# VHH binders against Chemotaxis protein methyltransferase (cheR): the designs that were tried, part 6

Target 1, 268 residues: Chemotaxis protein methyltransferase (cheR), of Halobacterium salinarum (b0r4j5)
Amino acid sequence: MTDFQTLLEFIETETGFATSYYDESYLDRRVSARMRRRGVEEYAGYLTLLEEDDDDERAELLDTLSVNVTEFFRDEKVWTALRDVLLELADTVRSIDIWSAACADGREPYSLAMLALDAGLDPRNVSILATDIDEDALARARAGRYESTRTADISDQLGFLDNPQEYVDREGDRAFVVNDRVKDLVTFERHDLITGDPKSGFDLVACRNVCIYIDKQYKLPILDTVSKSLREGGHLVLGQTETLPGEVKERFEAEDPRIRIYSRVADT

## First folded at step 1 (VHH)

Design r1 (framework vhh_rezetamig_d1)
Fold by ESMFold2-Fast, scan of step 1:
Structure r1 (fold): chain B 268 residues (1-268), chain A 124 residues (1-124)
Amino acid sequence: as target 1 above (268 residues)
Amino acid sequence: QLQLQESGPGLVKPSETLSLTCTVSGGSISSGDYYWGWIRQPPGKGLEWIGHIYYSGSTYYNPSLENRVTISVDTSKNQFSLKLSSVTAADTAVYYCARDSEWYGDLSEYFDYRGQGTLVTVSS
């Protein structure tokens, strides 16, 4: 094994982050970013920093490895199509059950909750389960507090909604807190998409931009789990660059192949 | 593997608009979770962030330049572009296009990938 594999084994052992599940190029990109910020050029030197936990580097690295590049209403054309899906579901079922799988810090499940409210759905008839493997991400999600940065203007992202002020409370110039109207629709829970049990009966499952970070061998287990969690006629939405493996593809029909929204068909 | 290449005029007259294009090869702008942006280095100074675009179309600009900057993406050509209006001699710099998984406003040379740079001189 290389120094990089030794480093990944250390990270998994010391932080609990399952490096073996992730795409190696993704991990290398994230680790290299931390190494650049710490001014070290070699994996052995970075391992020393992690062993000593100099300037809380283990915590900084874990945050870097577990933080996906996320936005409220990521890929706006998908959210426009999801509004139509939610309206169709409101006409079809009494209570809409949604699962936001690998929800990270909660921006996706809160986007779903805000979209439902913005579309005029009765909040009593919408329930969103949001899951992630990372307890720290779930803690941030439950808090529902987000800060604009120079590179990510939350106010601009929330501009997708007609009345964003109905869903968030502003704290100072750059901080936003998701209000209780939105939080009441979402329940956060720990779940491992690779090794955990499938759920059941969901009308919509969002599993977006997860498989691009995960090693290819785990894509089928993940998509099998989310497939089994949908009812017949339920919808799956993936990231725009993600595709269904052949074994799972037969279980779905593309509602809009450009948007990556699929309908679960009956097993023949 | 992944390569970024700047192209555009090497000389621009004061008050005109500077237009640069970045061509991406060995990878797709629409794949993965990346920001694509522009950075410049004026003679004798450090790197200055201009702005970037997420592949969804969301743009973020340096407040010092925001009234003059437009960044756009063309996923069909696998390119993204910079327009900087009303240029002056102060806009003379080497311009780089870059990709990163995260962008920070106090940029300090940390990029996944960066082009080789193109010198733009503003002179009459």
Scores: ipSAE 0.000, ipTM 0.169, lowest interface PAE 15.8, mean pLDDT 81

Design r10 (framework vhh_rezetamig_d1)
Fold by ESMFold2-Fast, scan of step 1:
Structure r10 (fold): chain B 268 residues (1-268), chain A 124 residues (1-124)
Amino acid sequence: as target 1 above (268 residues)
Amino acid sequence: QLQLQESGPGLVKPSETLSLTCTVSGGSISYGDYYWGWIRQPPGKGLEWIGHISDSGSTYYNPSLENRVTISVDTSKNQFSLKLSSVTAADTAVYYCARDWEGYSDYLESFDYRGQGTLVTVSS
């Protein structure tokens, strides 16, 4: 066993993060980033920091290992199409259940909540479950506070909506806090897409920018889990750079595959 | 509105150096805690992170490519570039330039803007 393998075994044992399912080069990059920040050059030295949980290093590492969504309404063409999906669902089902899988710091589930409200849907009939493996990301998501920079302007991102002023409270020039109207549609909980059980009955599942960082042999388990979590006729949305593998593609169809929104077909 | 655009030759001969430039508009490379980088997608395969650079010149490269990759930034032109040396047919891919929110992670977790992509074919 190498020092790196010993470190990965410790992480899995103590945090429940399934390191064995991830690409080793990916894990090494993430671990190395934390080691650099802590000024440690050897895996054995970093393991000591994790054993002591020095300055909450276990939580910092888990945050680093998680998939992050970086902006509201990421890939605007997808969100234009999702508005039509939400309107169709409002005409078809009494209550719309949405799952934002691997939601990171909450920008994606809040984008879904804002889109539903902006489209005129009854908030009593929309419920969004948002899950992620990283408790620190979920804590940031629950806080719902985001800050603009010169090159990443939250106001510009929210300009996708017709009525952005209805959904956030401004704090000074650059900070925005998602208001209670939007937060009331979203529930955050921890879930591991690789080791966790599938959910059921969702009308829409968003699983964006997740599959391509994991070991190729485990991509199918993740997509099988989200597939099983959808009802017949429910919708799956993937990241713009992601595609359905052949084994699950037969369960879905798309009107425009470039948008990465798929409908679950009936079992025949 | 931030936009990134790749440019460079669509055909490179084996053993030569692939050179691409990314032009950034609607935002400044020299502001914020962002990194600027490159990712690629070979035909029939997934995305691969190549590397990224800060406005100050700090670089991070994919370990599998690090001996062949150089990324540089020109903040006065609001551009950054990729050089990939000793190319083979395996380097045939669509190449994307992208902005990275954190600079310590691969493409999927921290890249928030990318270009439309440019196809580079390595052939004699």
Scores: ipSAE 0.000, ipTM 0.170, lowest interface PAE 14.0, mean pLDDT 81

Design r2 (framework vhh_rezetamig_d1)
Fold by ESMFold2-Fast, scan of step 1:
Structure r2 (fold): chain B 268 residues (1-268), chain A 124 residues (1-124)
Amino acid sequence: as target 1 above (268 residues)
Amino acid sequence: QLQLQESGPGLVKPSETLSLTCTVSGGSISSSDYYWGWIRQPPGKGLEWIGHIYYSGDTYYNPSLENRVTISVDTSKNQFSLKLSSVTAADTAVYYCAKEYDFWSGYEDAFDIRGQGTLVTVSS
């Protein structure tokens, strides 16, 4: 066992973060970023900081290991297409059921809720289930409070919407709180995409930017689970660099292959 | 060419406020490319990040220090400052000011420009 592997085992054992699910190169990049921040060059030295939980380093590391590249309306061209999907669903089904799988801190499911409202859909006819394995991320999602950073301007991200002021309250210059109108559309639950059971009957499943951080052996189980959770004619949206593996591809047709939106094909 | 220089008292009494200023020369503090931060190293320990500030005034602090730390920026003087309240002997350290990059910005320079450091001793 290497010093790095010893470090990863410590993280999983002591924090509950499933390092064994993640790509080791991804984990090394994230851990190295924290090590640079703390001025430590050796994995053994960093393990000492985590053992002592010096200055809440365990919490800082977990924030760094979580997918913190998420933003509201990530990849705007996808959200433009999703608006059209939601409008089509509003004309096709009585009630729209959406699943935001691996929702992290809630920016994706809240983006979906705000998009639906901004498109003029009746909130009584839209229900969004948002799930993640990380209880701390779900707690932040339920709070719905987000702060701008130098590189992530939330006000700019929300500018994608026609009426962002109807969905988010400002707290000073950098903090934004999702209001109850938006929160009322979203239910947060814990779910493990690898070991948990599939859901059923969803009109839209968003499973974006999950497989790029997960070890390749778990990609098929994850996509099988979300695929089985869709109804015939339901839509799946993946991250921009993610593709359907051959084993699952036959269940779908590409609605727009450039933006990774797929329609579930009817069983024959 | 860019240089950062810490200044402030080297001795602070327990329970009082530690106050340091960083002067930036050879470049402008009003850049959108990076943050301006404070890092410290207690004797025999590793570096500990305190917090940083963007030129707009937006601040981000180490959660363990958040209730005691205030960082401010004065773009007209090309300076930024640290105030750490209610100090104890555990706050004795060499304090550095630094030019920092946000991890997610794509700026991954691990050896940001920093000052030479100033020793602050907390004693009566």
Scores: ipSAE 0.000, ipTM 0.111, lowest interface PAE 17.3, mean pLDDT 81

Design r3 (framework vhh_rezetamig_d1)
Fold by ESMFold2-Fast, scan of step 1:
Structure r3 (fold): chain B 268 residues (1-268), chain A 125 residues (1-125)
Amino acid sequence: as target 1 above (268 residues)
Amino acid sequence: QLQLQESGPGLVKPSETLSLTCTVSGDSISSGEYYWGWIRQPPGKGLEWIGHIYDSGSTYYNPSLENRVTISVDTSKNQFSLKLSSVTAADTAVYYCARSPEEYWDLLSGYFDYRGQGTLVTVSS
């Protein structure tokens, strides 16, 4: 076994991250970025650091491996269409159940919560389950504190909403904190989308910008799990560069496939 | 100084394969610190990521194009190439080759530190 393969086996065993299901070049780039940050040049040395360091480096590595580059209201055209979906659901079901799968640090599920509130939906009738494999990302999500960077201006991102000041409190020059009104709609849980059990009965599932990073052979199992988690007539939203593979396409319909919002059809 | 230059036919007939080459100068593709890829902009639309390749030959493709796209490298010529099969009028766009640092691999569809000037490809009979 190479040192790199030994390292990947350790990561899978100790963190629960299924390295065997991901592209190895992707994993190497992510691991190498952490090694560089820690000043370690050899895989064996990094393995020793992971073994002997406290849970901080393992948590940082898991955060790095849990790919979901996200921002508030990522791909604004999709969010315009999602507003219409939420309004339609409010007219057709008493309680809207949403699953934000692979939610990372919470920007997507909070975007969904803020969109629902900004659209005038009753918060008592909206529940969002947000899941990710990375406990550190979930801790940041629960905290709901975000900072603008040179490349990501949160104020600009939140400008998509009519009343952003009702959902987020400004803290200092660059920091924004999601308020309890928004947080009350969202429950965060650890869940591995590849190895975990399907959910059930959701009206909307967001699984965005995840399948690009997964080895192709596992994309179908992921989308099958997501499909099983939706009720008949429920909606799936994927990332803008993602499409339904032919094997699952027949389970879904879309008014505009370019938006990547699909409706689950009845089993034939 | 790094330069990326696209080359290939500006006109392609429907059902044929679109083939473009990117010539890299001022840096080696084999340096191992970058991803090399293709993006396009159809008339009146935003940028669309096509795919990219690492010097090892590992490829990542836009799932919308995955069944039609092949990206390859020729390290001896310091070039990488795009083949897009079964083209239609919807494939008419300005095509760019691009470079992304490895630390931004998760921003593949959005972050490029260098980009070519672009080449217009029209799909028409």
Scores: ipSAE 0.000, ipTM 0.187, lowest interface PAE 12.3, mean pLDDT 81

Design r4 (framework vhh_rezetamig_d1)
Fold by ESMFold2-Fast, scan of step 1:
Structure r4 (fold): chain B 268 residues (1-268), chain A 123 residues (1-123)
Amino acid sequence: as target 1 above (268 residues)
Amino acid sequence: QLQLQESGPGLVKPSETLSLTCTVSGGSISDSSYYWGWIRQPPGKGLEWIGHIYWSGSTYYNPSLENRVTISVDTSKNQFSLKLSSVTAADTAVYYCARGSDYYSSGLTFDYRGQGTLVTVSS
């Protein structure tokens, strides 16, 4: 075993982050960034820093390893199609249950909540469960405060909505805070998509841009878990560059193959 | 025609609470399209944002002032108010009430302001 592999096993054991399922080049880039920040050149030296009771470094590393590349209404054409899905669900089920899997800092589940409200759905009939493995990302999600950067303008992202002023408040010059009307639709919990148990009965599962950071051979456990969490006739939405493997594909029909929205087919 | 008018004392003693009211006419503070706030300008310095409030009652405050600031709305009078506690000479400034809107600007913007009221903190 290499020093790098020893380090990855320590991370998986101590944090529950399933390093063995991730692309090693991705992990190495992320770990190396933390090592440079701490002034350590060797993996063995970095492992020593993590082993010493340095809760800040373990938390910083986990946050760095987690996929936090997200934005409000990422891939706007998908959200246009999801609006139609939500309106269809409002006509066919009494209460809509949505699962935002690997929600990171909450931009996806809050986008779903805002979309539902902006489409005119009754908030009492919409419930969104949002899960992620990263406790720091979930803490940021619960806070619901987001700042624009030079390369990511939140005002532009929220422009997808007809009435964004109904859902977010401005704080200072660059920040937006999701208001309680939107927050009331979302519950945040820790869950591991790779090793955790499937859920059940959801009308819509969003599992977007998660598998692009996972080794190809391990994508099936994730997609099996989300498949089992949907009711018959429920909808799955994946990231734009993601596809269903053959073993799962037979369980779904494509609503729009270019948008990556699927319906779960009746088993019998 | 929208008008905002500040009212309150021109002189406040150190350690006391500054209380200002903004009366809005020609527009409704219950309109969800807008937020209502307070900004100030100390003599010889730039503008400083104090805080703002939405029609729903949600408030956001400058972190430097948040422990001393309360902004509230009285929809029956179409007014909103500022309370700034434990004042010192550094709080001497012209205080403005203002209206802002979420029109996809890159930062917090106020599209209308009152004429301002000078508040002097002195013994």
Scores: ipSAE 0.000, ipTM 0.284, lowest interface PAE 16.3, mean pLDDT 83

Design r5 (framework vhh_rezetamig_d1)
Fold by ESMFold2-Fast, scan of step 1:
Structure r5 (fold): chain B 268 residues (1-268), chain A 123 residues (1-123)
Amino acid sequence: as target 1 above (268 residues)
Amino acid sequence: QLQLQESGPGLVKPSETLSLTCTVSGGSISEGDYYWGWIRQPPGKGLEWIGHIYYSGETYYNPSLENRVTISVDTSKNQFSLKLSSVTAADTAVYYCATWDEYGSGDYLFDYRGQGTLVTVSS
């Protein structure tokens, strides 16, 4: 008689994955997907597979539980606006510091690096910190190798850039490797947005499509952390369906509320 | 719990446009981070991805079908639709609507919620 909460407690205890941070409906959808893949209808049967680690099921589950719905230049209209933000920052600060928070496998921070280079910014004046809680995702990000799938054509995604051939090396018809010119702009670190300390002084923070998967009680702590990590006049970009809670909203002005880009104002 | 239901004509004449609708219940298309799309299975063949759409209107199509396919979303009705133009007998298949919440994490389909609908192309 294994219930869902017992299964989640097992996962957190044995793997270290913080199931308590996530929305229960999100977790249920992800766990149910793995159960279907394994042909198991009951939580007790799935718990047995995890206990035995049959066919590396713990690793498969952790990959499935990770928020990895990412692509290069996700929501192209936002990236059009971010190009203008980067050009404005190049006119107002000597060195642009960017934080890609919850960067997953690196497609977002590499998109930011490529956008800056493609816009003609001096790479010596752009630094991108990219963080995520998932060490396996960070390892893939550091490798910077991506393959097109049936549902994700990387060549089409990179077509957003004027000169995509300058930033990636092609391996066959489906594989792309981010080159050192782009990688040199990005530093990857592990960071927990819920329990970790705020950073400071960033000109731009991207925190996109994170809060929609996280339990509502953690939304304010996450946004408070990224808010405190921005300098006055710095920019925050959220996911298209994400909004600022009232407690944090007073720290920001909407540059374009339709695309979720905000400017950090002086506190009152 | 999310449920997807296909609807549309089961018979289409050659050269005409196939039109199918997927009705979503148990959740809202405009709320959440899902891609909504279509796959098909011709008799005696494997599954073929047709395309998908994000609620914002951004679309991704199978290159083999892209000149004939249009996928659109209607958030007011909580529906999304497929139009496949210039159909031939080769387009006869069971059509499924489906969701993807792991875009770019491989060829992964999160859930087959639709039961599937048979479309026959015949005069």
Scores: ipSAE 0.000, ipTM 0.225, lowest interface PAE 12.1, mean pLDDT 82

Design r6 (framework vhh_rezetamig_d1)
Fold by ESMFold2-Fast, scan of step 1:
Structure r6 (fold): chain B 268 residues (1-268), chain A 125 residues (1-125)
Amino acid sequence: as target 1 above (268 residues)
Amino acid sequence: QLQLQESGPGLVKPSETLSLTCTVSGGSISSGDYDWGWIRQPPGKGLEWIGHIWYSGSTYYNPSLENRVTISVDTSKNQFSLKLSSVTAADTAVYYCAREYTYEDSSGYTEFDYRGQGTLVTVSS
C-alpha cells in the first residue's frame, strides 16, 4: 500500500468520509492543498498531523475535501428558469418542499429562499432542507455571513434579485449577513449522498456540481438517490457539466437540457 | 500581467485526436495555489468544463469526457495541453484554457480568473 493510500484509508476509517468512492486525482489535489497549508511535504508527515488532530486538522481536511464551487445565484440563466419553476409550483402545490443537496456553506439554499421571497411566494408555504457532509460548511451556512473576495463580488451576485436589501444586511464594506426571514425557510442537517438514507416527497431537488468529484462508478447511486427523493412531476437541477446515467435519464424529461432542469415523469 | 493563449489545429477529422496547448506568460504555472484547466463552448450552448491539472501533474476530468481526455503540464515551457480522443461533430466548440483560483478559506469558491481568448475547433471531414 502506498503512503497516499494509507492516508486515504485513515481518513475514511477515522472520519467516515468515503475516500474510496472519490476520484483519486481529486483527493490528491485537495490533500496536497492542506499539506502545503501545514508546511508538510510527505504524506506520512501529514498522517501524523491527522493522528494527533493538531489544530483540528481532521475538520479542516474534511472541509477541504467536501467543498464545492459555489456562489449566490450560480449560473444566472438557471436561476431565471428556477423562478418560473417556483411560480409553477406555487400554482400546483399548497406547500413547496425543496432539497438543496450538497449545499456547502449555504449560498445555494439561501439563493432558493431569496428567490422564492423575491418572486412573492408566501414564506409559510416554502420549506428548504439543505444538507451537506461537512459540519464546518454547515456551521458557516447556519451563521449566514459571507464576504466578498477578489473574484466574487457578493453585492453583484445579489443584484440578480429585485430587492436584495430586504434579505441581507451589510456588515462593513465587504460582509453580508442573511437575515432571519430568509433563514426561517431553511433547515440544515448533515447527510451523506453516498452512504446516507434516501429522502422522499420533494417538489424540487438541487444537486449541483457534486458528481464531477465522485468516481464514475458511484455516480449512479447518488443520482438514483436524488431521483427517488422527488415526487412525480417534481424537478431536478444538476450542474452544467453533469449528465444523467441512462436508467435514471429515463425517469426525467427536460424542456431545455442545456439548463440542466429536469421533470420527474411516472415510471410506467 | 498574466496571459493565457491557446494554440492548435482549427480543424480535426472525426475519430482523430484533438490536441491543444496553452502557453502561460507573465506568471508561473508552478505556484501550487492554482489549477490550470480547459473549458469549451459549443455553438449556441453554454460553457462545459473539461478538466484541470495541478502543477505536480495531478488531474481531474469531467466524468462525461474522462475516457477521452488527457491533460498534461510542462513546467519547463510554462505550458499545459489538452488531448481529446475519438472526436465527433459534437466536439465542435470554442476551446478556452483557464487558471482556476481556489480560495483556501472555508468558502468553497473557485473561479476562472484568467482565460485565453479561445480557439475555434471544427470537427469535420
Scores: ipSAE 0.000, ipTM 0.198, lowest interface PAE 12.2, mean pLDDT 82

Design r7 (framework vhh_rezetamig_d1)
Fold by ESMFold2-Fast, scan of step 1:
Structure r7 (fold): chain B 268 residues (1-268), chain A 124 residues (1-124)
Amino acid sequence: as target 1 above (268 residues)
Amino acid sequence: QLQLQESGPGLVKPSETLSLTCTVSGGSIDSGSYYWGWIRQPPGKGLEWIGHIYESGSTYYNPSLENRVTISVDTSKNQFSLKLSSVTAADTAVYYCAKDLWGSRYSYSAFDYRGQGTLVTVSS
């Protein structure tokens, strides 16, 4: 075992962060950024720092390793296309079932809920399941409270909607709280995309910006799981820099692959 | 108590730069995490979001205007300003500065307070 592997095992054991699932070069970049910040050059030295938890370094590292950079309506052109998908689904199925896989702190499933409401869909006919492996992220998602930063202006992100004020309440001058109208469409549960069972019958699955952080050996299992969770004719949406591997590609088609929305075709 | 007041020329010639200033009184731009920005209303049309600034650091502009727009702050004077370059007759509008303004690609805005507005006519 190398010093780096010893460090990763410590992180997983002591913090619960599943380092074994992540791309090693990604982890090395994030760990190295913290090491530079703390002025240590060796992994063994950084491990000592984490053991002592000097200046709350474990919490700082976990924030740095939190790669689920989320924002409301991330990649607006995709959300414009998703509005059309939701309207089509409203015309073709009685109840729309959506799965937001690896939802992090809930900005994606809440974006889906707000989009559906803003498009005029009946909330009684829309159900969104949102899952993530990280219980702390799910706790933040259930709270539905978000604060603007210099790089993440919540008001600007929500301006994608026609009537954002109907879906969030202001708390002070920085915070936004997703209201119960939106929360009522979303159910949060823990699910591991690598080891967990596939779901079934979903009309839309969002699995965005997950595979770029995960070790490549898990990419096919993840996409196989989400593929099996869709009904025939259901839609999969991936992150803008993500692609379908060859083994799964034959199960899907897209009119415009640049938008990363795919339709599940019949098995042959 | 909070008051916003636009100021600037009422007439601008085509191809020139429109410069407007918003003076804030009854509150400080440097106090709290607010969105300070600009919206406009052309004659006979709806409101159009121009842009906003957050905590005096980050600026966000309407994509249709972003190549011509600059929003900046002067905390020492408790003011923020709009510069809109290469104006045409289509830029004729009532311009408003606003607090808690937000918008995006869809020309939507929501705001807490706005100024009374200033008419800008683009004409030779």
Scores: ipSAE 0.000, ipTM 0.127, lowest interface PAE 17.5, mean pLDDT 81

Design r8 (framework vhh_rezetamig_d1)
Fold by ESMFold2-Fast, scan of step 1:
Structure r8 (fold): chain B 268 residues (1-268), chain A 122 residues (1-122)
Amino acid sequence: as target 1 above (268 residues)
Amino acid sequence: QLQLQESGPGLVKPSETLSLTCTVSGGSISSDSYYWGWIRQPPGKGLEWIGHIDYSGSTYYNPSLENRVTISVDTSKNQFSLKLSSVTAADTAVYYCARYEGDWYSELYDYRGQGTLVTVSS
């Protein structure tokens, strides 16, 4: 076992963060950022610092591993297309069921909820299930409180909406809290995309920017699980750099190949 | 210090395969810290992402191009390459190779080559 692998096992065992599922390059970049911040050059030295929990380093590392992974309305062109998808679904089904898979701290499912409200959909007819393996991320998601950073301006991100003040409350200059109107559309629960059971009957599944962080061996199990969770004619939206593996690709047609929105086709 | 340089034919006939190589100097493509990819800009249009490859050889392609695109890496030459099959006039663009460092969430490159114009014409 290398020092880096020993460090990753410690993190998973002591914090519950599933390091074994993640791409090692992704983990190393995040861990290395914390090591630089703490002035530590070796993994063994950083492990000692985490064991002692010096200056709350475990909490800081978890924030680094899970925070800044997503943003509101990530890839705005996708959200413009998703508005049209939601309007089509409102004309087609009585109640729209959406699954935001690997939702992290809730920015994606809240973006979906805000988009539905902004499009004029009846909130009683929209239900969003948001899941993630990380309990701490889910706790932040349920709180729905977000702060702008030097590199991520939340007010700019929410500028995609005409009246963002209808959906969030400001706390000072940098903090935003998602209001109950938006929260009422979203239910959060823990789910493991790799080992957990598929869901069923969803009209839309968002599984965006997950597979690029996860070790490649888990890509097919994840996409098979989300595929099985869609009804025939339901929609899947992936991240802009993500692709469907061959085994799953035949189950889908691209609604818009520029945008990564797919329709689930019937088995022939 | 880090430099990326595109090379390959500037003219490709319709239906043929476009082949470009990116030579990396001042850094190693076998490093587990980076991702390497291709983007293009058709005349008068914005940048379009083609695909990228990570240190382990895993590839991620634009779905509009995925049936025609192959990206590969040659660590012995510190190079990575693009093959785009069955080209048409719509594939005429300036092609850039790029490096990505960071969290992947921004999908933004930190270095890019100067670009090479590829014209698809008989």
Scores: ipSAE 0.000, ipTM 0.152, lowest interface PAE 14.4, mean pLDDT 81

